Miniprotein binders against Putative (5-formylfuran-3-yl)methyl phosphate synthase. Designs and how they scored, part 5

Target 1, 236 residues: Putative (5-formylfuran-3-yl)methyl phosphate synthase, of Methylorubrum extorquens (Methylobacterium dichloromethanicum) (Methylobacterium extorquens) (q8gek8)
Amino acid sequence: MSDIVSISSARPRLLVSVRGPDEALTALRAGADLIDAKDPERGALGALPPETVRAIVAGVGGRAVTSAVAGDGTGREIAAAIATIAATGVDFIKIAVGGADDAALAEAAAQAPGRVIGVLFAEDDVAEDGPARLAAAGFVGAMIDTRGKSGTTLTSLMAAPQLAAFVAGCRTHGLMSGLAGSLGLGDIPVLARLDPDYLGFRGGLCRASDRRQALDGARVAQAVEAMRAGPRADAA

## First folded at step 7 (miniprotein)

Design N31 (from C35 with L37M)
Fold by ESMFold2-Fast, scan of step 7:
Structure N31 (fold): chain B 236 residues (1-236), chain A 81 residues (1-81)
Amino acid sequence: as target 1 above (236 residues)
Amino acid sequence: SDEDVQYLIELINELMDEAQDLVRSGNPEEATRLIEMIQFLIEYADWLAEKGDPELAEKLQEYIDRATEILTELQDALSKQ
């Protein structure tokens, strides 16, 4: 696995959410660092069929770090979903963690030790101790995303000091940090300055900026270029 | 959907064009890598054709047959380098 937590780079990595191996290869060829398997037809954390996730992993062929969402199920369902997604060979598994107690968090992380990333939604109460609790439970990372995909963006829901505190909390507790939520290309220089481990995109890189439309390789390439520019103040 | 099928076709065509250029320019290592990716996408297209709507499956199958012929020609050209 690629070390994306203790990298010596000054820039975050680009995570692109894909619905199949065709989009995975489009994202990979355009320079995406992380390929995330997610079904845009099934909410903010929609799980793809395991067969599709296996196809994505096989298509990527070790050329990028892979992740997949396990879905938004209840306690019993999410445990089974984590085990199912873990079997596909992805590097990381993403689950929603809002409202879960410490025992539930530990049980979820135990389904795939060293591989589970917790997703907190910006619309919900993002607790200041969130990173600490996830780390104590055995999670390897934490990220913020949005539930709403019809125009509400991460930066419209959370102020920069809140996002900076989240990133700092992750770093303090040895977690990877990610920021996502209806992001567009213009959000890259702003959010890169907060120094998360990755920024996650779907809708902003799709045709018509619609997460249900096909991934646009040219937009992925533009995002890669923006990431390479880093947190500079000057215009491209 | 027709749009999803068209997207897959365009991606395979783009990768094949690039593979042909790499074969011609004498970059066999990268050409081999692209050929492997194209083969994988053709296999994925075959799977979609088996599971899809009959009209889309027929359209996709015609393309797969043609793409497979071109891929075979590229593999043959590469093996002669």
Scores: ipSAE 0.006, ipTM 0.437, lowest interface PAE 10.0, mean pLDDT 82

Design N32 (from C35 with L37I)
Fold by ESMFold2-Fast, scan of step 7:
Structure N32 (fold): chain B 236 residues (1-236), chain A 81 residues (1-81)
Amino acid sequence: as target 1 above (236 residues)
Amino acid sequence: SDEDVQYLIELINELMDEAQDLVRSGNPEEATRLIEIIQFLIEYADWLAEKGDPELAEKLQEYIDRATEILTELQDALSKQ
């Protein structure tokens, strides 16, 4: 695999959640744009051990943007988790932000300036001012994910206009935007039209569409092709 | 899990074959890059062995020892070309 200086921004980027450096290399070789370190055994925001995250970063070797989940804790717990994950060398750190007041959001973002992405859950009340609040607090990105991983998908919980409003809000406030939540390959054409900065996958790219099964490189490659066809195919 | 360990072993073997091909074809820069990646995967496998069940750890350790030997031979071949 060749060294890649920058990620293509001509289309929404593909983010693949991996549990180790083996899956990270599988995703990278198949064409994934972002490699996200996440433990599928610990729910939607399960943090991997820091040593595993370091191994993922080392294996990727600067050939893709990396991120890692720090978790869904509050106060001192989340601050410590962010600092721990920041030390691994990942580009971005993802944390849950539902229910937090502005002071708590600012404190979290301050733990790793320029690197923290806030995760909002579709099952919760996603406030229309969410992007504005995260931007004011110092976050660099915002995304929507689902907490339930038993087949409840993002598109079943939120209508396209609601998702489009979220993406537009992120763009207005200078945030990177992401959409995730039990997505399958069939969701790519619909969600790509909303023009988020990335779409996030785990279960839909694993064997048997089971997030606890091994990542399937052929499915990652299919997702890459679908992402390439999305906005450009509609324009043609 | 056992499935994840099998997948890791398969990936390391695939990358080893790729690195050998690059050494044979005279592409030392890309071969060196893959060797570095393989080294990190072997280190990760060692970490998994430490955390895993004793029977799996023993089988994985045999593989790690073999993979490390092959990696050393590849590095030696690369330095002598």
Scores: ipSAE 0.000, ipTM 0.227, lowest interface PAE 14.7, mean pLDDT 80

Design N33 (from C35 with L41M)
Fold by ESMFold2-Fast, scan of step 7:
Structure N33 (fold): chain B 236 residues (1-236), chain A 81 residues (1-81)
Amino acid sequence: as target 1 above (236 residues)
Amino acid sequence: SDEDVQYLIELINELMDEAQDLVRSGNPEEATRLIELIQFMIEYADWLAEKGDPELAEKLQEYIDRATEILTELQDALSKQ
């Protein structure tokens, strides 16, 4: 049987990256739409132990869409990581895709059909054909994130027309689109207007805006409120 | 979309007011972040202006010019702290 989960909707969804089940429950209770399992001590695509991911999935209990990072390995390493994370029961799996050729992309996507999201980094040159290539390889989504987590934000690294083109490219090729990268609450109004399927947060929702600090449920609730605000909120 | 233009202008104005307050209160990190976001929004407004709605382009360009001057003043004030 096919288990197909879609996050495409009339408004962007809020994705919150958590380091464990307690933070997952905090984000869920505050109204997060997607719960993403990620180790903040290991950069932008730090994989949590599979046992921790499984505990997050169990704790969420089907009340929100779940995702997890499989990491940034290459070849057989990333294939094994995808298969391992897929076995935890998470809905979506995120992997770095920069520099991979079409055959490598197709092999990665094949490890978990309909579940793999490709992560492109803003610090790299994000190719205009990125969404097309990922869709051709069998990816279900594409997103942009940042590697640097010490004051470099998505909006400081990429021009608005480039982000709009990325989101449009994903839509044209049937991919879910995500935007992330050291985002704060103030980034929500503009990035939401670009109409991605989700906006991803970690540091901006933690104490002191530090991704290594504890997740702040009040900040998550503020982000949820901000995602629902705007000229289109009352029309939906 | 006049509604989208009006909303964008309102958001930029609110964020500029916040950035000015943060510069005055001595919170340079958050001020810098808001200034970067405002720059992104001005860039988006420029893109909308270039897109080819003549009436919308004219209104946006007048606002963009004024917003850019205010942003420059904020950046200069921040650099002196």
Scores: ipSAE 0.000, ipTM 0.258, lowest interface PAE 14.4, mean pLDDT 80

Design N34 (from C35 with L41I)
Fold by ESMFold2-Fast, scan of step 7:
Structure N34 (fold): chain B 236 residues (1-236), chain A 81 residues (1-81)
Amino acid sequence: as target 1 above (236 residues)
Amino acid sequence: SDEDVQYLIELINELMDEAQDLVRSGNPEEATRLIELIQFIIEYADWLAEKGDPELAEKLQEYIDRATEILTELQDALSKQ
């Protein structure tokens, strides 16, 4: 079992993307299972400065699993970014993996063994063998996210059976699975039934549902409640 | 949509064929994980049918019932290994 699973008994776990230590504390106090360091001003996988990531890790103080995006670079750039983010003390590191060959994937995973999660974008064709390739390369997890704004949500780009197949592929190859992409509170009952290891949120939990505005602790608490109620709460 | 229903049916069929092959090839751990996923997809399809169009819901329900019978046979096969 992953460290994510060992810290929380809820399933799926709630991952909340934060831009700094204040938001990290807000998410932690509201019951988030994973605190993810991400710069909303720099696209879907914007890396925060390492000092900001360190401050988030210090603020969380081991009370929740932490992750951070290393970015969307290639070659030596992404390798250096992974090493830099690994040094902050986060539990997991997220990188974009679209277009990379097997050698590049293996090189990236080797920068932080047992800690690297690959991000696939729904706007690209998510290959059926994606999870298998990431597992072979040494990744610990895989997730789907979106590059688009709130109008292009994960569920508008991929049908539930496609998402189920992705989660299945992860499970079969021993990877943690995550689903994210402009998700709102209403997506929780639908996606929780697919049983990924986590669901990732930013914009849907911010004021005015705007990923560039402040995180709203009350909305995080509502998401936690919905996650912990599970599929049973939405049963017919 | 009708395309989503068709895709779901094709996916379940493909996964079931794979699970049966894994049982026959002596890979029970992978087969068990795949069967658990198929079971989850069937449960999810049943839930989705409650939210969808009545015509699509009826088509899905008929297929889910048949798929559930086949899944039970696969689970019985695993228990005999």
Scores: ipSAE 0.000, ipTM 0.189, lowest interface PAE 13.5, mean pLDDT 78

Design N35 (from C35 with Y44F)
Fold by ESMFold2-Fast, scan of step 7:
Structure N35 (fold): chain B 236 residues (1-236), chain A 81 residues (1-81)
Amino acid sequence: as target 1 above (236 residues)
Amino acid sequence: SDEDVQYLIELINELMDEAQDLVRSGNPEEATRLIELIQFLIEFADWLAEKGDPELAEKLQEYIDRATEILTELQDALSKQ
């Protein structure tokens, strides 16, 4: 039995949100582990057009794990969006899950079995049973993100014990765990200690730290190095 | 573990020195960001203390109390700018 206080030897992976194939190649060349298709003009979970997502998948060419946001809709709208994004060939599909009942969660996961990741917003009440519910519904991962993108960061909204409990809950139920939310490079050594499967970035890796500006390959490379230099890197 | 706790203490000390410099130099935006990060790390260290052995918890609590006092002074200084 491992104590929950122990930090594992595995490092988290870097997820970079991109608005198109050119940024996908920039992130890939800089060493990003996961390439996430997302429209920064449409809030925290803005879906890109399916043709743009297909172009990203084609450009990456199997050289990195890919994901795409299906959006923040409800009922039949989110089900159709998941199916549409699934058809692009991405490895994983991200949807907002706040306020959904168990039947709605199961219906969403069923649209792309083995591929759906649930996104919980830090600004909302993140239920302690969230990971258990998502796993029961057939999700493969869960993550926390922020809705606000102008200086409101994950660590300003949620206490360390809450984030640690979330990551532990994901591990207990066999889910991938992700942490995101207006993160900067300085957040990496802190959040890496919680041992999530990935950390997600957009604004902090863009020109002027503005999520609507172009992705900065040098900033992506700095994030990759910070992930490698994490608390357990020297233990190998 | 003791190593994890020591690393957090070292990281908090480094960030606290940087935050003090930013407050002194009149950079409130960057100082606020580091102060928030330091607060998160102190909360994480406190959580580890609760889960650790009593000897480690006592030593870490003394550090946390002192760090929290310094952080409060930095927040007060920042609010006066």
Scores: ipSAE 0.011, ipTM 0.404, lowest interface PAE 9.2, mean pLDDT 80

Design N36 (from C35 with Y44W)
Fold by ESMFold2-Fast, scan of step 7:
Structure N36 (fold): chain B 236 residues (1-236), chain A 81 residues (1-81)
Amino acid sequence: as target 1 above (236 residues)
Amino acid sequence: SDEDVQYLIELINELMDEAQDLVRSGNPEEATRLIELIQFLIEWADWLAEKGDPELAEKLQEYIDRATEILTELQDALSKQ
């Protein structure tokens, strides 16, 4: 079996964060499963202009699942941002959920039913009941990412047992699960064995491993191959 | 929830099989990492059961006792490599 958790489970999907339609096409040609619209100049959850997101969606043309970051605002600000990004035609919308109470989570999810993914940051406490709370609020998925993009990676901030618990909680509550945070190609075998629905990359797939540099199609293709090889890819 | 506990038990069983294979094949570093993961998942499943159904918690204790015995045997085998 390709997975240590389930014989019938498919490989994790590769999510690639892009800053525009040109990078979206580069990622598609290289075999990326999910195209995520995100502005690398504006932190971990920087929203691209809606017109840029629309251009990405049009360029993808239904050949991959799309998502976009709506940001990390609160109250009416985040509600408006979700509605704006929903109008672009992306499949999923990502927002920060740290510190929000249950009522605020429910309000956010209600802005785009069946389309909102909650982002938890590894630098904060990731509660064991996080997936349950997000599911109860109406979220379709949950993921962990990092705020810092200067070499502090997800795997340096959270141990494998904690990440495994998060992924298991998501599956139990019917949520998509994602893991991201300054990941490199070497992180794929370890994280893939936890069987998340996707692994998210930006900097590790760019020139010089710099998230503000151009996406490198060859690195995307290497990531696709590592994902296809399965959780034991680094057993050599 | 009951579903969370059942999912974790299924995951623990799969990982236990993998750990046994790694010990037999002579990969102690990977086996040690996997055993640590299994120990955490057992503790997490026990915590979830205690928060929920007392009947589930009692049945889970029998499972935990057996899993702990197997892990102890695996750790003993690793210490002799």
Scores: ipSAE 0.000, ipTM 0.141, lowest interface PAE 16.9, mean pLDDT 79

Design N37 (from C35 with W47F)
Fold by ESMFold2-Fast, scan of step 7:
Structure N37 (fold): chain B 236 residues (1-236), chain A 81 residues (1-81)
Amino acid sequence: as target 1 above (236 residues)
Amino acid sequence: SDEDVQYLIELINELMDEAQDLVRSGNPEEATRLIELIQFLIEYADFLAEKGDPELAEKLQEYIDRATEILTELQDALSKQ
């Protein structure tokens, strides 16, 4: 019962983005709380083939929470993508939500009730009512991520009060919150103080800090340890 | 919150020392990353001060002014590498 164990683990919990079942097992063995299926070669929210997502789910075998990106399409395309990813057996499905009206958000959430997480990009205007709108539409979580591959980080794009307001808004409206965007190990004690449910990583946990290179199990283990040490890990 | 502010000040000081070492060792990419994190932490300190005790806010503002001066020196040093 990996879901119960993952939910009851130290906060924030570690989300690791993986491109296949081998990386999923590497992240799982190192102690990751949430295994997120995402293709780093297809932009910021690149969907993996459904067969690859099924292989990740099977490999994890209920030992951690799983999620997968359905992409950043609109209308019929995103609805079909959500349904396709939902059929793989992942716990949660991530979609981009910038610019969508309330009807479109509600339609997307309805494709997989209780399972859809909305991703907002730091480079866009992140509205203060974002969490409220997502909750009203039927979403179960909200995350902030970065679109850029240039190494521009979440903390360089959004101010601490803005990130704190986002996390608080999620909590107020019953959403899980996540923060991601070119994060490294040094970001953990800083962002942990904002008390999000998840911190999300890819490049910072890969060999040479390159999101297109293989996931490094030792770096994942270091992130897990930093999460467990809490917000004041580097304070003494 | 006083304890939290004290830990935040200690963390900022530690990261500043590390950033200075990275500037001296010629690691501009990592130094730039730490400077960005320090800027974020200073802004977070301002946020905590605004919702906290006025006496604590005054003490923290003195620290923030000094920290900002050191950051400006580090940024200037990096721009010349």
Scores: ipSAE 0.019, ipTM 0.487, lowest interface PAE 7.1, mean pLDDT 82

Design N39 (from C35 with L48M)
Fold by ESMFold2-Fast, scan of step 7:
Structure N39 (fold): chain B 236 residues (1-236), chain A 81 residues (1-81)
Amino acid sequence: as target 1 above (236 residues)
Amino acid sequence: SDEDVQYLIELINELMDEAQDLVRSGNPEEATRLIELIQFLIEYADWMAEKGDPELAEKLQEYIDRATEILTELQDALSKQ
């Protein structure tokens, strides 16, 4: 399995989405566990140029796990996108998987064996067998994210039992699990209790909670502290 | 909601079956993680029922008691490996 899945931890890891090497350094310095290359101007799964992803990987220099989105699939293009992003040296590659049949999922995973994470959107139908299908296809992880970034949060679209079911399904089938979707610092205590492998943030860690604004290192540090406090922070 | 509680019970049943298989197949690491997750889901179901209909809470408590017994047996089996 992957490094993320193999790492022992009593808490979820913090994934921070960055638009360039400067933000990657900001997130790294603040204590982020995973640095995700993503273009906020291109929707929920906007791919950054490969050269920008390479610069992020170089800047991180092995000090954190890296991932990058290959984009929101437009059919055959996803295979080429995965190969292109894989060549940058990131540890993991994220692709949208909604609506794909089993053959298409297997073809996508085969482009970068042991490195592909499937993204399911909460606004779509997140099938109960989603984790099982992704695992059978050769994916190393699965996550839920949101398409809308204007205040429609993951927890407003999916109840905690549904999110718990997703995380459990991932664990049962040997997948790394992630939860993301317009999350704020206040979502950490609730979602951490579901024990996903990571929680993903962008907008909630930027100035004015706007995903198109600059990443705020102080907010990243606050998220790191909240993650380290674990589910028991509010038990005092 | 009532629908959410029923969905959660179905999920817990599926995960219990998987945990039993993992214990018997000699995969203690994954079995342990899954048992911990099932315990969390049972606790979460209990919390949901407490805030809802008392009749639903009573039925769910019977289920929780049985599921807890099975988890205890699985934990004991793991400790013997």
Scores: ipSAE 0.000, ipTM 0.153, lowest interface PAE 14.3, mean pLDDT 78

Design N4 (from C35 with Q39R)
Fold by ESMFold2-Fast, scan of step 7:
Structure N4 (fold): chain B 236 residues (1-236), chain A 81 residues (1-81)
Amino acid sequence: as target 1 above (236 residues)
Amino acid sequence: SDEDVQYLIELINELMDEAQDLVRSGNPEEATRLIELIRFLIEYADWLAEKGDPELAEKLQEYIDRATEILTELQDALSKQ
């Protein structure tokens, strides 16, 4: 079981968003590197109830890295949400960071030092200094995601040079980087070439490519295999 | 490196062949998806060339120009279906 965690730490790593402990176990058994607790019925950054997040953490049992969405609120609302999710025992906490000033970013990161990941939406203008600002505020990682429209994918919203610059900026400032946003299996060799730490999936790994349908363990296994093959794997 | 340049070219060529087959076989949705991915990779190759690696830039620029022409022809073919 612990062997899965060790082996699955290769870059890029697979992040799978799950709605409950059953899907968490499906993703874990198929080889996912990070199990992300997220409610697909509540928009792009929907928080699951804390008791559901605790059940996911308990089910994973240290066999994979875990994260959970705290939400997209502001000020005292987001601070309370971060504290609530931090108490569940997840390794990392994801929050939306678009439009926040440096003081607000620092306050959010301080709620759970070393555990907060900032999410930027591709539909917004992603600032070139975004990674630098998040690092200065005390964040441990940065991700780009979409607001979750199935017909609007990450690669249709952002040009390759902009995504490459984001990943490079994260690396320069010591942040983990992630790319997500209505991704399918076919996006893996393309986006892996940019060398992010994580590629994040939900809908592309669900039945009928519908984020509200059940997670498909066979698709998760296909994604794991594609991550291992990578863009430079010689035909073996 | 030479290996990186060669791999990027081979990947784009493979995806272009698949996109051409999908256009010919009448699968416009999957063809459109692959054309978008090819465009993304061409943009990435162009960005690498512009970063001032003379060896990479020299090898990629001629290929990028040819690949862009083929991609334009594929998009034109799809728009006529």
Scores: ipSAE 0.006, ipTM 0.430, lowest interface PAE 10.0, mean pLDDT 82

Design N40 (from C35 with L48F)
Fold by ESMFold2-Fast, scan of step 7:
Structure N40 (fold): chain B 236 residues (1-236), chain A 81 residues (1-81)
Amino acid sequence: as target 1 above (236 residues)
Amino acid sequence: SDEDVQYLIELINELMDEAQDLVRSGNPEEATRLIELIQFLIEYADWFAEKGDPELAEKLQEYIDRATEILTELQDALSKQ
């Protein structure tokens, strides 16, 4: 199993993407396990300004695990972004890794050892060796997300066996695993059965299921309740 | 496990009932999303049977075949809208 016991040893955890400290507190109060700083106006992996990320970290005050998006840059550009986001005090930093070679991956991970999570996009053909490559480069986790946000969901792009293989690959190589991508509340039962370390949400927890609308605390609470129906602890 | 298989069957049945109601009430967008989720669950059940529990394969395969037929009927009903 991974060395990050505080995340990987629980039932699947709920990650909620927030655009600011007010939404971070809304998600925290509703029971979210991970608070992820991400700008919905800037694509799938839009970075928030560092000052906004610092405000989120301060507002959470150690009561939940925090992460932030550093972006979808290339090599040396992303290295500077990782260092900037690392300085905010977030626990983990998320970067897109789809086009990077092994040297670029290793350089990115080295900017914040033990804190970098690689994001693979479902639209870009997630390679079977993806988890192995990220682990070899020094990443702490891997996740799948979707690039498109106009109704194309993770479950419409990847079959269950492919997602199960990804999660298993992460476990084999000691990585945290995450699944995200225009998910709604109805996706929770099936994806929780794949036993990832977390499921990530934004649009499905906002008003009108629109990622650019305000986060809805009642929908976050509904997601928390649905996550409690993960794999049965008493089935041992 | 037997309990895990039973949980999957119950979940698929609940979602199929909801999908049938959505098709009947003329809500094709929501019905389509739910049918896609049901298909994903059927694929997961099939993978589970193949991957590591051949003792339950016979029971699960009969259910998967039946569920697939119902899903096909729902998809056909949607195509008429």
Scores: ipSAE 0.005, ipTM 0.314, lowest interface PAE 10.8, mean pLDDT 80

Design N41 (from C35 with E14Y)
Fold by ESMFold2-Fast, scan of step 7:
Structure N41 (fold): chain B 236 residues (1-236), chain A 81 residues (1-81)
Amino acid sequence: as target 1 above (236 residues)
Amino acid sequence: SDEDVQYLIELINYLMDEAQDLVRSGNPEEATRLIELIQFLIEYADWLAEKGDPELAEKLQEYIDRATEILTELQDALSKQ
């Protein structure tokens, strides 16, 4: 079983969440590494219509890795959603995994082998065995995000040892790791120190730092520069 | 690595200088955010010290102790605004 794309290169990647093909092109032109299809009007992990995801994939045209949210459902509902999103041609599929037992996790991962990433929310106590459980179930990656729409960021909700242990746990179990959650540009050099495979942004790159407003290409370009500098961003 | 630890120390020092400037210029909201990030990095440094080579850990702990003192002074100055 092999990953069809490489997002676990030595440097952190920038993931930008977009609501349509127009924003996908804006993020791509600015230099984003991963384009993530997500509906900001439908909660923290809202799925876009499959036709919109297909339009994003077509617009990106293989020039960046793509992912899409399948949702925050349970059992048969999430399994069907994963299969639907998988059919759009997206590289990775993200689902919420809090509260699911091992059998449910395994069934979800089986809907799209080698393509499913589990999302844990910082507001819920993130279990230390989270990465181990997701790897055992057949997930390809794990990430932490926040439910909150504004105000509280990932670093305000989780201590550094906990986030560092999460990233290390992902590496130990062969998972890609991501960190997200109301992040701003200033969070980049800090979180890059933890060496995740990617950092995810939406609100911090939109007008007025509002996730429901339009994506701002200039802010995406600033994030790209900060990601390329990585832990050395403080030197320039 | 030694190089990674040096970059971490430089980042913490840079953010401390920026936070002090923000406190002085009367920008408490942004100062509070930087202080939170500084605290996060100090906690990360402490975690690295626990996991790392004992000799490196001892030197890093000395820096952490000093950085924590400076952070406490910044937090006290901010709380008086």
Scores: ipSAE 0.184, ipTM 0.642, lowest interface PAE 4.6, mean pLDDT 83

